# VHH binders against Uncharacterized protein F13C5.5: the designs that were tried, part 8

Target 1, 168 residues: Uncharacterized protein F13C5.5, of Caenorhabditis elegans (o76565)
Amino acid sequence: EICPMDKHAICNTGHLSCTCSVSQEDEAPVPEISCNALIARDLETGNFPVVSVEFDLNNSAEALEEFPEDAFRDKISSSLRVDEEDVIVLRTSCVGTDDTLTIQFVILKKDTNSSALPFAIEDLIDAESIATRMKAMGHLSQIANLDVDTIEYTEELVDLEFEPSNLE

## First folded at step 18 (VHH)

Design w_6E (from t_REW with D102E)
Fold by ESMFold2 at other seeds, last read:
Structure w_6E (fold): chain B 168 residues (1-168), chain A 121 residues (1-121)
Amino acid sequence: as target 1 above (168 residues)
Amino acid sequence: QVQLQESGGGLVQPGGSLRLSCAASGFTFSDYWMSWVRQAPGKGLEVVSDISSRGGKTTYADSVKGRFTISRDNAKNTLYLQMNSLKPEDTAVYYCAKYGYESLREWFDSRGPGTQVTVSS
């Protein structure tokens, strides 16, 4: 069991679970998560430009109980010469039979109003420039002791999904 | 406007020491990673040393490791480079440089006019 699906957390408090979701067992309301409150998605497509990092967990620790977000943010910030506090993880998705973990993040520019939520694209460092730099660096084959499979610019956010399946 | 002004360069004999300073203004100095870069005659720019915004992390080029020390004083908006055991190959113009935060298309968004360091017998 690599990624528990029964947890959720507030994105800005650290220690995020693999998903940011609410339980639907005893309620019928549409799920609400605080991670989606950080960004202004396109109303027609749901798109938002991000950097997407996919990890191959088959070559990493099999007993990953919690995504090491602090170590991830530390490695990203030190590699790109930005502050850790400006690296914002928006999506963590690790449900899969392929042993894959996907992390999607953005980086805030300096001198933005961090109290002005949701973040607009103009408040963020251009995600394509981030992805291009990360791919060119050649030494990001491992981040937070996890093996990196791909680093890509994308506008397609992974959807958060609650599944009743018990992972073992 | 970002302004970076280096000082402390000069002529020194091999084995000597110099301390470079860089006065920063026009931006919140404590928000940015800073760098010393150098350009030897006829050569491209080389990153000598980087320091994190709060000073907790530093990196050095292999050619200067153990001889040079980067530091910063965020209260005085000043970046420093202590250079010991200087060698003729350290002869270069030394620039204070600021890492960018608007886009990562380029590493540095600003640098000063530089200060000449000449190591010669």
Scores: ipSAE 0.663, ipTM 0.866, lowest interface PAE 0.9, mean pLDDT 77
Fold by ESMFold2, last read:
Structure w_6E (fold): chain B 168 residues (1-168), chain A 121 residues (1-121)
Amino acid sequence: as target 1 above (168 residues)
Amino acid sequence: QVQLQESGGGLVQPGGSLRLSCAASGFTFSDYWMSWVRQAPGKGLEVVSDISSRGGKTTYADSVKGRFTISRDNAKNTLYLQMNSLKPEDTAVYYCAKYGYESLREWFDSRGPGTQVTVSS
């Protein structure tokens, strides 16, 4: 209703496009497209260190048709003094509640070829340092005209393969 | 090894102009945001202006907006600061600084030795 993604996540990057869809059950299942192949997750837990930004959609719900990824990347890169092309959005998710949007992202180090997949943790700027800097800056209460609720470091990456609609 | 070397400082009258240059070597200059930062007597370090790796984005401290212009020439590996309408409060050592990209625990991973700018009658 408010969130453009009801329990489903779309994982895209600026120069890589990966559209993840929930498999339709019965008669005509859609092909699964997995964005988990972009990153070398921990094999035991599925965890991967990311920066997680939660947006409060209550004041923005009428206008939000799709996540403004380009504006998000533009604001992040400008604020952190990195190149926009190195900001990789891994997850765009409304898991949890309809009035909250969660964005999980990483930033590539320089001399990393963006076509070299999967990204390993050592290819990425330390996510905790990113989150700490963003929280300390004090001017990221709004990104891409969306109200920021929280900015946190986490290893709890939303896993697209674990969505309930994929259960048979 | 990263090398940053500022030049163009000096003594100037209020209302005058100076152009600072920073020669960069030892890294791929066009990959990084660059900054001019300054330290006035008895003050901490202040970011004066930033410029994106390709020059398409710039920011300025409120105290210098409309008077200073940052630019870069990636073919010459050189950062510039055009300083117009100088005021006594612009008196400081001006440093060329490189933003870090390995970790964001520190803003800058390198800066030059600085160049003195003195604005006085």
Scores: ipSAE 0.643, ipTM 0.859, lowest interface PAE 1.1, mean pLDDT 77
Fold by ESMFold2 at other seeds, fold request of step 20:
Structure w_6E (fold): chain B 168 residues (1-168), chain A 121 residues (1-121)
Amino acid sequence: as target 1 above (168 residues)
Amino acid sequence: QVQLQESGGGLVQPGGSLRLSCAASGFTFSDYWMSWVRQAPGKGLEVVSDISSRGGKTTYADSVKGRFTISRDNAKNTLYLQMNSLKPEDTAVYYCAKYGYESLREWFDSRGPGTQVTVSS
């Protein structure tokens, strides 16, 4: 089952790897820095513009143990005609449910230095334009064999549970 | 300044072949998905084929699938379209186009002036 999550989740393995979900059931130390460290969130609200995709897991075609992030990245990048390495997942969260998965992501602009963290809003493709494009595409009712419930632009990141310390 | 220049168009009989080329400059060619789009007389633009930045993924309009092949040579900054088994309905101006990466409000941020392909007996 993808939800509920019983382990901390790591996103973007291989490039900009970070913790995108923290499980209260997982006693292991968090193995990577928080995905919050990648982005320059608003100092008071914690807000940052992202694309938010909700999956309805009740009728998924396949039972999975973990979110198939590589397949998600492949479908998003192919559909939007961008490179896979520029799609950065910031959250993979069940939001306290066992039947709904929320994925939040951004896409780097090509002139962005991916080593110059944290990314400002100007370093990323306009999230509203991404969400608008995806919603206009009739073939994104399923991504990575998971049923898509919603695709939305939002500035509200789902909670990570805590920000992992950076080698404390 | 992004520059795209198509070549290789011309007059050809039905069943014939042409190979279009697009020379690209002013940007890092290997970073972007590229497209061939066409405009037939009295029609809007139609996406004919897309190719990923590294060339590993391609898509084709149903009307050309099996007859046209998109390719790219990133060392030469060149996009290609091999067109076989040409039909009169393939008559159009063919444009080389670059997908946008600043905002997705428009699919393409650049296209060339086009090259005319005419398929007629």
Scores: ipSAE 0.699, ipTM 0.876, lowest interface PAE 1.1, mean pLDDT 88
Fold by ESMFold2 at other seeds, fold request of step 20:
Order: sequence, then structure tokens, then C-alpha cells
Structure w_6E (fold): chain B 168 residues (1-168), chain A 121 residues (1-121)
Amino acid sequence: as target 1 above (168 residues)
Amino acid sequence: QVQLQESGGGLVQPGGSLRLSCAASGFTFSDYWMSWVRQAPGKGLEVVSDISSRGGKTTYADSVKGRFTISRDNAKNTLYLQMNSLKPEDTAVYYCAKYGYESLREWFDSRGPGTQVTVSS
């Protein structure tokens, strides 16, 4: 019961998740909320610096109905010694092979005024330093019981939904 | 500026106990994970124990599990380390350290001057 669908993921307020479902036309799509409103993307490129984690789902014993966001945020925050509330998952995507899950996240700095949306790059811990730290750790080969394939810094956000405003 | 000041070190017999304290100022203490790290003579720094910003999560080096207890009092801006069943290999300078939150290029952005713990008969 590995997830058969890699074309859609869900980014909802609260628990951002990837929904894996059978590719059959008799299922109605679940509601989605765009995470683009959380960040001040570059207006010309659409870029925003994030940490991108790819999971290999091939050895998962159970189909993944939703990404375990709470367990992910808990593991990230405890491993990096930051607060869980400051770990923001921006993208959850099953795009790629039908056995790959991509998670993109950022971490807020401590700032009494940083709760105002959208977040600018300067509100966030340097994403490259996060990715470098995570790669150096020996205990992040598995996060939230999912096997980690890659951890990378990138500015290219995966697109979870087609929305003309996402291209601005 | 961040200031951390350790106290409570000293000379103790094997099997004895000490409680270290760290007074913190110059930052919002309750916003940050804190650490006790130690440096034994001629050795590098070792993380002894970490505690989350609100105190709900703790970790320990294998060498001290079951003997040491980290705690914090956020109302008093104070970090503690209760050290029981002390062994000669626990002899070190113990530092209170603050985890960074601007960039993760270094784990700690601040530490105190340290307090000497010597376990000897």
C-alpha cells in the first residue's frame, strides 16, 4: 500500500500534508490552501531559499495517506535545537517518481515582530546553514519514520497547485 | 550582550553529588535551548546535556545518563545541572552554553567562563 499518486500534494494551514490516493476519477479532490501567502517570494523569479528534504518511500510498509508533519517538525526542531513552532513547512509534494516525497521548510529567527506575514528572507535562519548542519548529522537518515534520500539547500520551490498568483 | 555565569563547582569525592547553576542575562532565556558542555583536561568540548526552551525535552550524553539531570527555571533565568554518583572521569570545566538562532554554522553562539568540577579522593 505504497502511495500510488505523485501528482498532488496538499499544503493546508496548520498541518501541511501530502495526500496520496489511487489515481481513479471517482475521488473528489481534498481542499487545498496555498502556502505562497506565508513567504515574500522574489517577484521576478518566484524564488525563495528553503531546505529541501527528499524521502525515499520504496521501503515504507504502509501507504502514506498524509505526511506526518508534526513528527517531522518535532524531529527537525529537536535535532537542530530550535523551537518546533518556528519550523514552517512550506511545501509537501509527491512529485517525481511514485516513491518520492519532497518537503521544503524554513525556520523562523527569534524576533518579536517576525510573526507578521509574509515572511522575508531576513526573518529566517539561513537555509544553507540549516542544510549543511543537517547533512553533517549522523542521525538524520530517517525522519518521522521515513527514509531520507537527500537534504539540500535550494531556492526553487515545488509548485503544489496551479494558480496564476503563484507565478507572480 | 548575552551573559552566562556558572557556579557550584568544586572538589568532591567519587560517588558524591554537586548541583551546578548558570545565571543568564541579556537575552530572552525562555526562547532558547540551553546546554551544559564540559572540557576534560587535554580534551575537546563534550555536550553533556541539552534542554529545550520550555523544558519539555532533554538529552544526555551516554556517559552521564541516569546520573545527571538538567533543568531550568525560566522565571529566574537559571539553568541547572544536578550531578549524582560522580566519577573521576567527570572531572572537567563545565560550561553553560546557548544554542544559536541566527545561523546554524555553529551550534553555540554563547557560553560562560565555566566552573571547575574535580572528582577525586
Scores: ipSAE 0.659, ipTM 0.867, lowest interface PAE 1.1, mean pLDDT 77
Fold by ESMFold2, fold request of step 20:
Structure w_6E (fold): chain B 168 residues (1-168), chain A 121 residues (1-121)
Amino acid sequence: as target 1 above (168 residues)
Amino acid sequence: QVQLQESGGGLVQPGGSLRLSCAASGFTFSDYWMSWVRQAPGKGLEVVSDISSRGGKTTYADSVKGRFTISRDNAKNTLYLQMNSLKPEDTAVYYCAKYGYESLREWFDSRGPGTQVTVSS
C-alpha cells in the first residue's frame, strides 16, 4: 500500500543514478537528473521501448515502504542470464488506490558504453524479446517477493508528473 | 568470431567420472553466462547446468544435481563440467553454449560442436 510514486524515488547507481518517480505530494524533489536523460526518447511522442512489469500489492503482509530494487535486479538478471549491472530501471510508479506498482526497465547490450548517454534503442537488448521470454518462463509469478500481475512490452513510459529533472 | 571447443568426452563405466572442458575464444568470456547442454539419442536439447559470468551463481537440472559440478576459469577462458556417478542415462553429446546478449529471442547465440559421452558396461 505504500507506493514509490507517493515519494520521490532514485533508481540505479553511479553515473546512471536518476529520478524514476516523483509523487505529487513530494514538491521538492532531490537534485537528481531524470531517468528520461538516460534514453534517446522519440522527439515527437516521448516514447521509448521498455519492459513494463505490474505488481499486485494487495497480498503484501507488510506495507511496502520502498521498492526492493536490488532484489528485483537480481531476479531479473539471474532469470534472463544477464548481468545485474546491465539492468537499468527507468520508472517506479504506483496506480492509485488499486495497490499496483509498475516498474519499467531496459537492459544494456554487453558492448554498450554505459557512459555514452543517452542510450539509443540499438544500445539495448530488444525489449520485446525480453518481455516474451519473461512471460514464457512461468517462474516469474513473483519477483522480489511481490506478486506479478502483468509483464508487457510497451513504448509508453509512465509519466513523471513534475518537472522530472532540471534539464534547463 | 565466437569459437567454443569441447573436450574430455569418452566411454565410461557406470559409476565413473569424466571432466569436460570447453575452450572459448573470439569474445570476452567473463562477460557471459555459460551453459552445458546435452542431447541424448533421439531426444531434444536439455540444459544441464548454467553458470553466471563471474561464477557466483550456478543452476543444475534435477537429473544431475549432486553429481555434476559446473565451474569456469575466466583467466583461461575455459568452462568445465565435472561429472561423477555417471549413469547410462547421461549418455549424450555435450555442448558448451554461450547465452545471447543482443536479443533474448533464442537462449543461446553460440555452441560448440560437442563431445560424446557414453556411459555403458
Scores: ipSAE 0.692, ipTM 0.874, lowest interface PAE 1.0, mean pLDDT 85
Fold by ESMFold2 at other seeds, fold request of step 20:
Formats: C-alpha cells, structure tokens, sequence
Structure w_6E (fold): chain B 168 residues (1-168), chain A 121 residues (1-121)
C-alpha cells in the first residue's frame, strides 16, 4: 500500500502521518506543530495559494515507503535558483486515489522573518509564477526519483485529517 | 538600490584567459543565486553559468564547460568568472545577474551594465 490510511489519507515520512516539514528547533521524533500553524489561511474559505505537485506512483521503480522530502526540496531549490531552506512543504497527502501522492509547497521570500508565524501570502513568492516556471521546465518530469504527473497552481489547500496540537 | 558592476573584460587572443569580477552592493549578496549571462553581437542572451547562494552548486552552458569556472566570495560581495582557452565564439558582452526572489515571472531581477570580452587575433 502507498498510503495505508483510509479516510485520512495524509502521507508524510515515518508512519504516513501528516507532520510539518519545517522546524525551527532541533530535530525531534515527531513535530507537534500543526502544518496549518505555518500559514495564514483565508478565514472564510480555508484557501491558501500553493504549488501542488502530484506524483504518479503506479510506475514507480520502487515501492514508496516514505516521502523523500530532502531530495524534493533540493531539486526544487536548485531548479528554481532559490535556497533549499526557503522551500516549505505544507502538505504531503494521498488524496484522490491510492496511486498518487500530492505535495503542496510554498517558497519564502528573502528579507522576511522566517520564524515569524504564520506566513502571510505577502511573505511568499507568488505561487502561480512558481508553477508556471516549473511547468515550462523540461527536466521536472521526475523529482526525487518519483514520476511527476501534474504541477499546478492552486488555492485549494488539502485539509489535514490529523492536526496535532501543541496545547495537549 | 541593487548595484552590480562588472570588470575585467577586454581584447584577448584565442587560447587566452580573462577573469571577470562583479562587485555587488545594495542587497544581501549571500542570499541569492548569481549568474553570468552573455550576449554575442546580434544574438540573444545566453546563461553562461550559475552559482548557488553559498557557492556549493554550479552549472555551466555546454559551450563553456571545462573552460570557464564560476566562483563567489561572499565576504567581499564579489562574483567571478575565470575564462580559459577563450575562443572567438566567446566574444560577447558579459553581464553579472541576480536571480529574483519576489516573483519567478522573470529569472533575473537585476543585472549590471556588462563588460565587453573580445576574442580575436
């Protein structure tokens, strides 16, 4: 199985649970900060502009057990000529089908306080320009050894089925 | 605000060498990927070489691989291009360029006035 969770298909490293990929602290086994705490979503719609990358896992040369986030960030940053530390993965999920993996990310602008949460849209490189640039590039048919199906700009952020709280 | 100033161009014989420099100011130089871009007479712009913000990654156009070396000194806010084994086809105005970080609608948000490199006997 690519994503073992049924109705809560949020895939990430480890036990295929959604965990924020950005940490400002030393590494810990599981982050307790919700991915939603990183961004200032629209209060009425829950929308937030992101780049959405959908991977087709049917033709993967090797079964995927965990998302290779470091390799993903490395490829994105080198391709777009930005720093890896500014690439923020917000969602890792298996929405739609068990044969796909969806990654949603944003890129911080320079001269923002990257520790000033939540990130507003104005703190981020325009997601449409990122998606347009990536689609125009011929060498992004595979990222992190995964076959890319779709790269799109969207404002429809995948909802987290599990949202850990640091208040508990 | 952003200032990029190239130097080190000139007339050189085929097979010769030149070292271009680009002095940068008005921004945090170490935060940005940088590029050398050239424009030959009557031609469009060609990206010659890119270097990552910390200098750990470099790329080169096929036409210059093995002959040109990009480097940067973040303490001096300076970008370099060492050009060896120069050929007449390398004749161009060479520009120092800064990759954009506000939007990716354009690759570069700034470039200098350029320095002329002429390779001729």
Amino acid sequence: as target 1 above (168 residues)
Amino acid sequence: QVQLQESGGGLVQPGGSLRLSCAASGFTFSDYWMSWVRQAPGKGLEVVSDISSRGGKTTYADSVKGRFTISRDNAKNTLYLQMNSLKPEDTAVYYCAKYGYESLREWFDSRGPGTQVTVSS
Scores: ipSAE 0.692, ipTM 0.879, lowest interface PAE 0.9, mean pLDDT 77

Design w_6E (from t_REW with D102E)
Fold by ESMFold2, fold request of step 20:
Structure w_6E (fold): chain B 168 residues (1-168), chain A 121 residues (1-121)
Amino acid sequence: as target 1 above (168 residues)
Amino acid sequence: QVQLQESGGGLVQPGGSLRLSCAASGFTFSDYWMSWVRQAPGKGLEVVSDISSRGGKTTYADSVKGRFTISRDNAKNTLYLQMNSLKPEDTAVYYCAKYGYESLREWFDSRGPGTQVTVSS
């Protein structure tokens, strides 16, 4: 039941079982950055292509206070032969009960000429190819010492607690 | 365009050593994981060893662990494979290969023409 702190992420499950906020300070004024600010979501649907990993927490050895994002990124990058700095976790969600954790992520390409936020779909490795490769590898039954239940390509992001478009 | 050129192959006796080099150009070498891949006569491709973009992570096929060492010099855009205690079953064409980053539908997006390693008496 955790949400890692990072300047790139603000996530929430809608319940108090998993809540986090990204603290941000720098020398130039920048508004609070949310997970939605990292990507250019479809304005009408809110859709964005991601890889979604669901963890079954029933058999975890220890209760989590924060999602082990660094260990997750290390395992993903090593398995897929990409740099861990290019693995961007967009959502950490405790959907349903205490026994499930959902992580949604994307991977940046190297050959993009864009480093400015928000990331466009063309800045990212094709998410379906990522999910397909992960499902075919056969040794990703655990990631960061958490039991993997499913790995799927999806365009449906879990909602964050703070959504500027929800406060019209 | 991406170019990879292997060198350092040859004929050696069992127990001998060789060092393979791969000169890379046409891309930012330090951004990519790299691999040595080999193809023995009559067999498919086998990944021998991988190295991360900055060299901090390496992996090896079980058949070469403890005998082969992968390394890279990002300032010289060069990948290396030090092969010690060579065995006849190491006889193969060895290829330098670059992992893809546009789509993960294929593991490698480029490889060189290869260099022949022959281990025999």
Scores: ipSAE 0.691, ipTM 0.880, lowest interface PAE 0.9, mean pLDDT 78
Fold by ESMFold2, last read:
Structure w_6E (fold): chain B 168 residues (1-168), chain A 121 residues (1-121)
Amino acid sequence: as target 1 above (168 residues)
Amino acid sequence: QVQLQESGGGLVQPGGSLRLSCAASGFTFSDYWMSWVRQAPGKGLEVVSDISSRGGKTTYADSVKGRFTISRDNAKNTLYLQMNSLKPEDTAVYYCAKYGYESLREWFDSRGPGTQVTVSS
């Protein structure tokens, strides 16, 4: 089952690979830096504008052991008419549950140099416009064969569990 | 700046074929999904077909599936629509349109002036 997570989750590929979920049950060293390192979060609050998708797992994920990130990325990019490589997943979190999965992501603008980390807000497509479009489509009740409960714009990132090596 | 120019429209009999072209300039054509949209007299815009930035994905309106084929040549900065087995209900102005990538509040950030396709005996 996807939730609760029993291993650290790694999102994205290449130089954008990063830890998007930290599990207390996984005693191995975190193999990648935190996804917090990709973004220039607010210095006071740690906030950053993202799109947040909540999945209801009660009848969708019984056979899956891990979040199907590639299928998620493919559906998001195809639905929004953007390129897959511009969709960056920052969080894959069960938020302390076994029946709800929260995915938080951003999308790069075309002019963004993907090697110039961390990304500022202006390097990214406006997250509110992404969430508004996704809600207006009326056809995203499932993404990657998972049932969508909510799609929202938010500035509050779901917490990673704190391991010193992946905090900043 | 961004320039999109359609061509290849005209008058054709039912059952005939036309090939529309759209010449693109002023932007990196290969970075963007592109669309053919049409507007029949007295109707709103209808998305006819979309194609991904590198051509690997295509979608079609149900009314044109099996008859129309979208393609692109990124080396020539050109979008195409092959229209076969044309019907009177395909009569419309056809526009080449570019999907937006700065903000997603609007689907398209650019379109051309259009080319008229008229299917009539």
Scores: ipSAE 0.719, ipTM 0.882, lowest interface PAE 0.9, mean pLDDT 87
Fold by ESMFold2, last read:
Structure w_6E (fold): chain B 168 residues (1-168), chain A 121 residues (1-121)
Amino acid sequence: as target 1 above (168 residues)
Amino acid sequence: QVQLQESGGGLVQPGGSLRLSCAASGFTFSDYWMSWVRQAPGKGLEVVSDISSRGGKTTYADSVKGRFTISRDNAKNTLYLQMNSLKPEDTAVYYCAKYGYESLREWFDSRGPGTQVTVSS
């Protein structure tokens, strides 16, 4: 079963429990943040190291209704020579702008002893090395038929909490 | 602990064929993408072909497309490279290599000692 979300949200599914995140602004409250249950964020800062990919949506003639997560995971895994099932999308966001989409992801290591949530940094491939590798590759200008603007390592996760500009 | 051992190289005339094998041990072979990489005399390493962990995806360098075929047998922990229509420019040491999964600062975390392929008239 897919996460019970309407057309205003993205559900990333796989061998893990369904998790939901907002992809566009709406007037209803943002669904409960469930992707935070996947990772052990820093207690003092809320930070967690991820790879952040920004897509430029300006040349898309049609509004993006749902992030093509399977195609994204397929391209990432193929390009980096890792298994698709180990690519975990933690955040999808275009809240606050119609012209960009931000995807934040991590990749699980093989043979970890921890199958239980939340994932610790030690369970994951070093995100800085992933971002460095992707930036060095000359063929990632497009992923899942979306134009890539930037690829960056960051420790600052996009919040899934309520967007202030959604209220009057 | 990770061990990769190539075999099947040798001296071959142009137009001939060879089949390389790589025996793998010390890791779960079916969890990793694998590669054949070669080094021609006086040149750097070139990735010849990659294959996904389950064998469903393959890639080839332009110089070998249509002539070489990568395959794997996960039940036997063995990687293969079938090399047909060999040319003098295929002369190189061929290495079996394992893609890394701890960090991506290096593509490969292991490779074997290599097997020499020599194509000459």
Scores: ipSAE 0.676, ipTM 0.871, lowest interface PAE 0.9, mean pLDDT 77
Fold by ESMFold2, look of step 19:
Parts: structure tokens; C-alpha cells; sequence
Structure w_6E (fold): chain B 168 residues (1-168), chain A 121 residues (1-121)
């Protein structure tokens, strides 16, 4: 299998303890919060603007066991000239085919305080501007040694695969 | 308001050295990537070098790699460019520039008035 669906990477940002949108159902102890708890969705639509990166895993020699989040954040932050600690990965998902991986992330503006959870949309760099900048850069056909298929601005987070306690 | 002020330019012979400084105020200097950009006569703006907010990552244009060194002192709110082995094609106005962090529609949200570097025998 290229992308095992029974275990996804847990994302932690140091000063924020969160479980990304993927975890094992039997993970113990139950995570205190999930990455869904970091954000304040639009009350009327449930939307939350993010940058979505889809990777094509067909050229991988073996199944991807863990998303290389540190390398991803390093490449994103260096390319966009932002701090890596402000790049927050919200979703790591293989929803769709076994050979694709979708990463959804946001970037915090400066002067936001992580202790003021959940983040409002205005605390984030405009996701459309991020996606537009990334698509204009021809050197992002590969990130963290993974082949990039698409980079898009989207307003919908991928659903969680395993349901840790979640305050949604 | 954001203020960036370059200094250290001048006339120098080929093979010589100069050190540019940029004094920054009106923002938290240590929070932002910074850049030196230059504009040669009749040419567009060229990014010469970038440095990360804490100084751990640097990039250089191919034309200056190995000759120029970007650095910063966050305690003094100062950006530097050490320029060695200067060539006539390095002649330009050099600007200190600040990367934006509110939206990425523009790369830079501020730059200084620039300092002239002229490399001529």
C-alpha cells in the first residue's frame, strides 16, 4: 500500500498540542484537542479557507508510512519567506485513491497568539494569495521529495478518517 | 511606521570590498525575512540575497554567490551585506527590503531609499 489509511501523522507545533485530522481510533491516551479545535469555522457555512496540496504517490518506491511534515514546513516556509513555526498543517489525508495524499495547511500572521484559540480566519495569511504565489513558482513540482499534482485554494477541510475526541 | 535606511555605499575599484548596513525601525525586525535587492542602471529589480527572520537560512543570486554574505543582528535591528571581489556589473542602487506577512500578493511590503554602489576603475 502506498498510503496506509489506518494511521496518519500527528501534527504538533510545539506551543500547540493538537492531533491532526488523522489518528488511530485506539490511540491512548485520547488526544486533548484536534487540529479542528485550532480554528473557528464560518458559522453559516462551516467553511474554513485553506491551501490544499495534492501529492501523486504513484512514483513512490514504497508506501508512505508517515508524512514528512518537517520537510514540508521547511520547504513551504523557505519558498514563501515565512517562519516555519507559522505553517500549520491541519489535514493529512489519503481520501480518494490509495495513491494520493492531500495536505491542507494555513499560515499564521505575525502578532497572533496561539493561546487565543480557536484562530479566527483574520489571524491567517489569505489562503488564496498563498496558493496563487505557490502556483506561480515553477520550482514547487516536488515538495519534501513527493511529487505535487495540484495546489489549490479551497474552503472545505477534508473529513477526519479516525475519530479522536473532537470538539466539533 | 516601518523605516529602512541603507548606508555604506560608495565608489570602489574592481576587486574591492564594501559592507552595506540597513537600520530598521517601526516593526519587530526579528519576525521577518529580509532581503537585499538591487537595480542596475536601466534594469529591473534583482533580488541579491535573502535571510530568514532568525538568520539560519540564506539565499543568494547566482551572480553573487561566494562573493557576498548577508547577515543580521536582531539585537541592533540591522541587516548587513558584505560584498567582496566587486565587479563593474555589481554597480547598482542597493535596497533593503522587508517581506510581507499579511498577504502574499506582494513579496515586499517595504523598502528603503537605497544606497549607490559604483564599481569602476
Amino acid sequence: as target 1 above (168 residues)
Amino acid sequence: QVQLQESGGGLVQPGGSLRLSCAASGFTFSDYWMSWVRQAPGKGLEVVSDISSRGGKTTYADSVKGRFTISRDNAKNTLYLQMNSLKPEDTAVYYCAKYGYESLREWFDSRGPGTQVTVSS
Scores: ipSAE 0.683, ipTM 0.874, lowest interface PAE 0.9, mean pLDDT 77
Fold by ESMFold2 at other seeds, look of step 18:
Structure w_6E (fold): chain B 168 residues (1-168), chain A 121 residues (1-121)
Amino acid sequence: as target 1 above (168 residues)
Amino acid sequence: QVQLQESGGGLVQPGGSLRLSCAASGFTFSDYWMSWVRQAPGKGLEVVSDISSRGGKTTYADSVKGRFTISRDNAKNTLYLQMNSLKPEDTAVYYCAKYGYESLREWFDSRGPGTQVTVSS
C-alpha cells in the first residue's frame, strides 16, 4: 500500500498536537486527543470551513511511508507568506482509497489566543481566500514532493472515529 | 493605523550601492512577512524581495539575486534593502509592503509612499 494511513497520525502545529487521522479502536498506544477538540464545529452537521488538498499518489517515485507534515506546513507557510506555526493540519486521510491522500488545514489569524480552545471560525483566516490564492499560484503542482490533484475550500471535514472522543 | 515610511533612495551611478530603510509603526512588526516591491517607469509592480516575520527566510526576484540583500531589525521596527552593483534597469520607485493576515484575497494590506531610486550615468 502506498497510502501513509496504515496507522493513526498525530498532527502537530506549534504547541498543539492531536490525532488527525482515523483512529482504530484497538490502537496501542491509544490516542489522547482528537483534532476535533481544536475547533468549534457545527453541533448538528460537524461542518467546519477548511482548505482541502488532495494528492494523487499513483505517480509517486518512492513508496510513501508517512505524511511529511513538517514539509507540508513549511511549503504552505512560505508560499502564502504566513508563519508556519499558524498553519494547523486538522485531517490526514486516505479514506476510501489507497491512491489519494487528503489533507485538510486552516490558518490562524494573528493575535488569536491559541490557548483558548476550541478555535472559532472568526479566529481563522478565511478558508475560501486561502484556497483561491493557492489555486492562482503557478507553482503548487507539488507540495512536500507529492503531486497535488485538487485544492478546494470545503465545509465537510473528514470524519474521525473511535477513541479519543472524535464523535459528538 | 499602519504606517510605513521608506527612505534612502537617490541618484547613483551604475555599479554603485544604496541602502533603503523602512520605518514601521501601528502594528506588531515582528508578526508579519515584509516585502520590498518596485515599480519601474511604465511597468507594473514587481516583488523584489520578501523576508519572513523573524528574518529566517528570504526570497529574491531573479533579476536582483546576488546583488540585493533584504534584512530586518525587529527591535527597531525597521526593514532594510541593501542594493549593490546597481544597474539602469533597477531604476524604480521602491515600496515597503506588509503582507496581510486577515484574508488572503490581496497579498499586501499596506504599502508606504515609496522612495525613488535612479541608476544613471
Scores: ipSAE 0.698, ipTM 0.878, lowest interface PAE 0.9, mean pLDDT 83
Fold by ESMFold2 at other seeds, look of step 19:
Structure w_6E (fold): chain B 168 residues (1-168), chain A 121 residues (1-121)
Amino acid sequence: as target 1 above (168 residues)
Amino acid sequence: QVQLQESGGGLVQPGGSLRLSCAASGFTFSDYWMSWVRQAPGKGLEVVSDISSRGGKTTYADSVKGRFTISRDNAKNTLYLQMNSLKPEDTAVYYCAKYGYESLREWFDSRGPGTQVTVSS
């Protein structure tokens, strides 16, 4: 496989740690702490405004077993002049593909109490402004040694739970 | 009520040094990246140097790298720029600026009135 990344991964640190990768129906159940729990998603659609970065893995010689989150967070925070701890990754996924990696993230505003979960849109830096700023930068064609294909504002989160686990 | 007030500018000969200060109030200074920006006569604004909220990361324009040092004292709510080996092209009004955290549509949400630096023999 071109994208041999684990079917699920834990993102972020501390009490914001959560499962940020999608499980397929023929895999183990989704871990109990989902990144869905961090955000006040629309109840009917699951929508929430995020920045979505898609990486093209076709020209990568390296096997990608794990998303290089620390390098990603470092590049995002330094480029946007925000603190690393305010960058919250919600999705790391290449499930259903072997040549594309999708990362979806939000950034906390400074006056946000990180213990007041779930975060509403008002708790986060305007995602469209983040995506617009990133697109205007000439040095983000590669992040964490991965080739960037697209950077987009979206409200559509990559599906994290393929089949709910009800095992006791 | 964000207040940014620069000081320490003046007239200096080439090769000289100046230390700029920026007093900050009306916001939690230690939460934000800060910047020194300058405007030379007849030119647009140039970002001279940035510093992260706690001072662990700094960046410099190529034209000042190795000569200028940005620093901050979060206990005193003060941003500094040590300017060494000054050149005539460093002549500008220097502004203290605060990066925004509500929206990234603009780089800075606040800027001081500036302090004039003039490098001339």
Scores: ipSAE 0.707, ipTM 0.875, lowest interface PAE 0.9, mean pLDDT 84

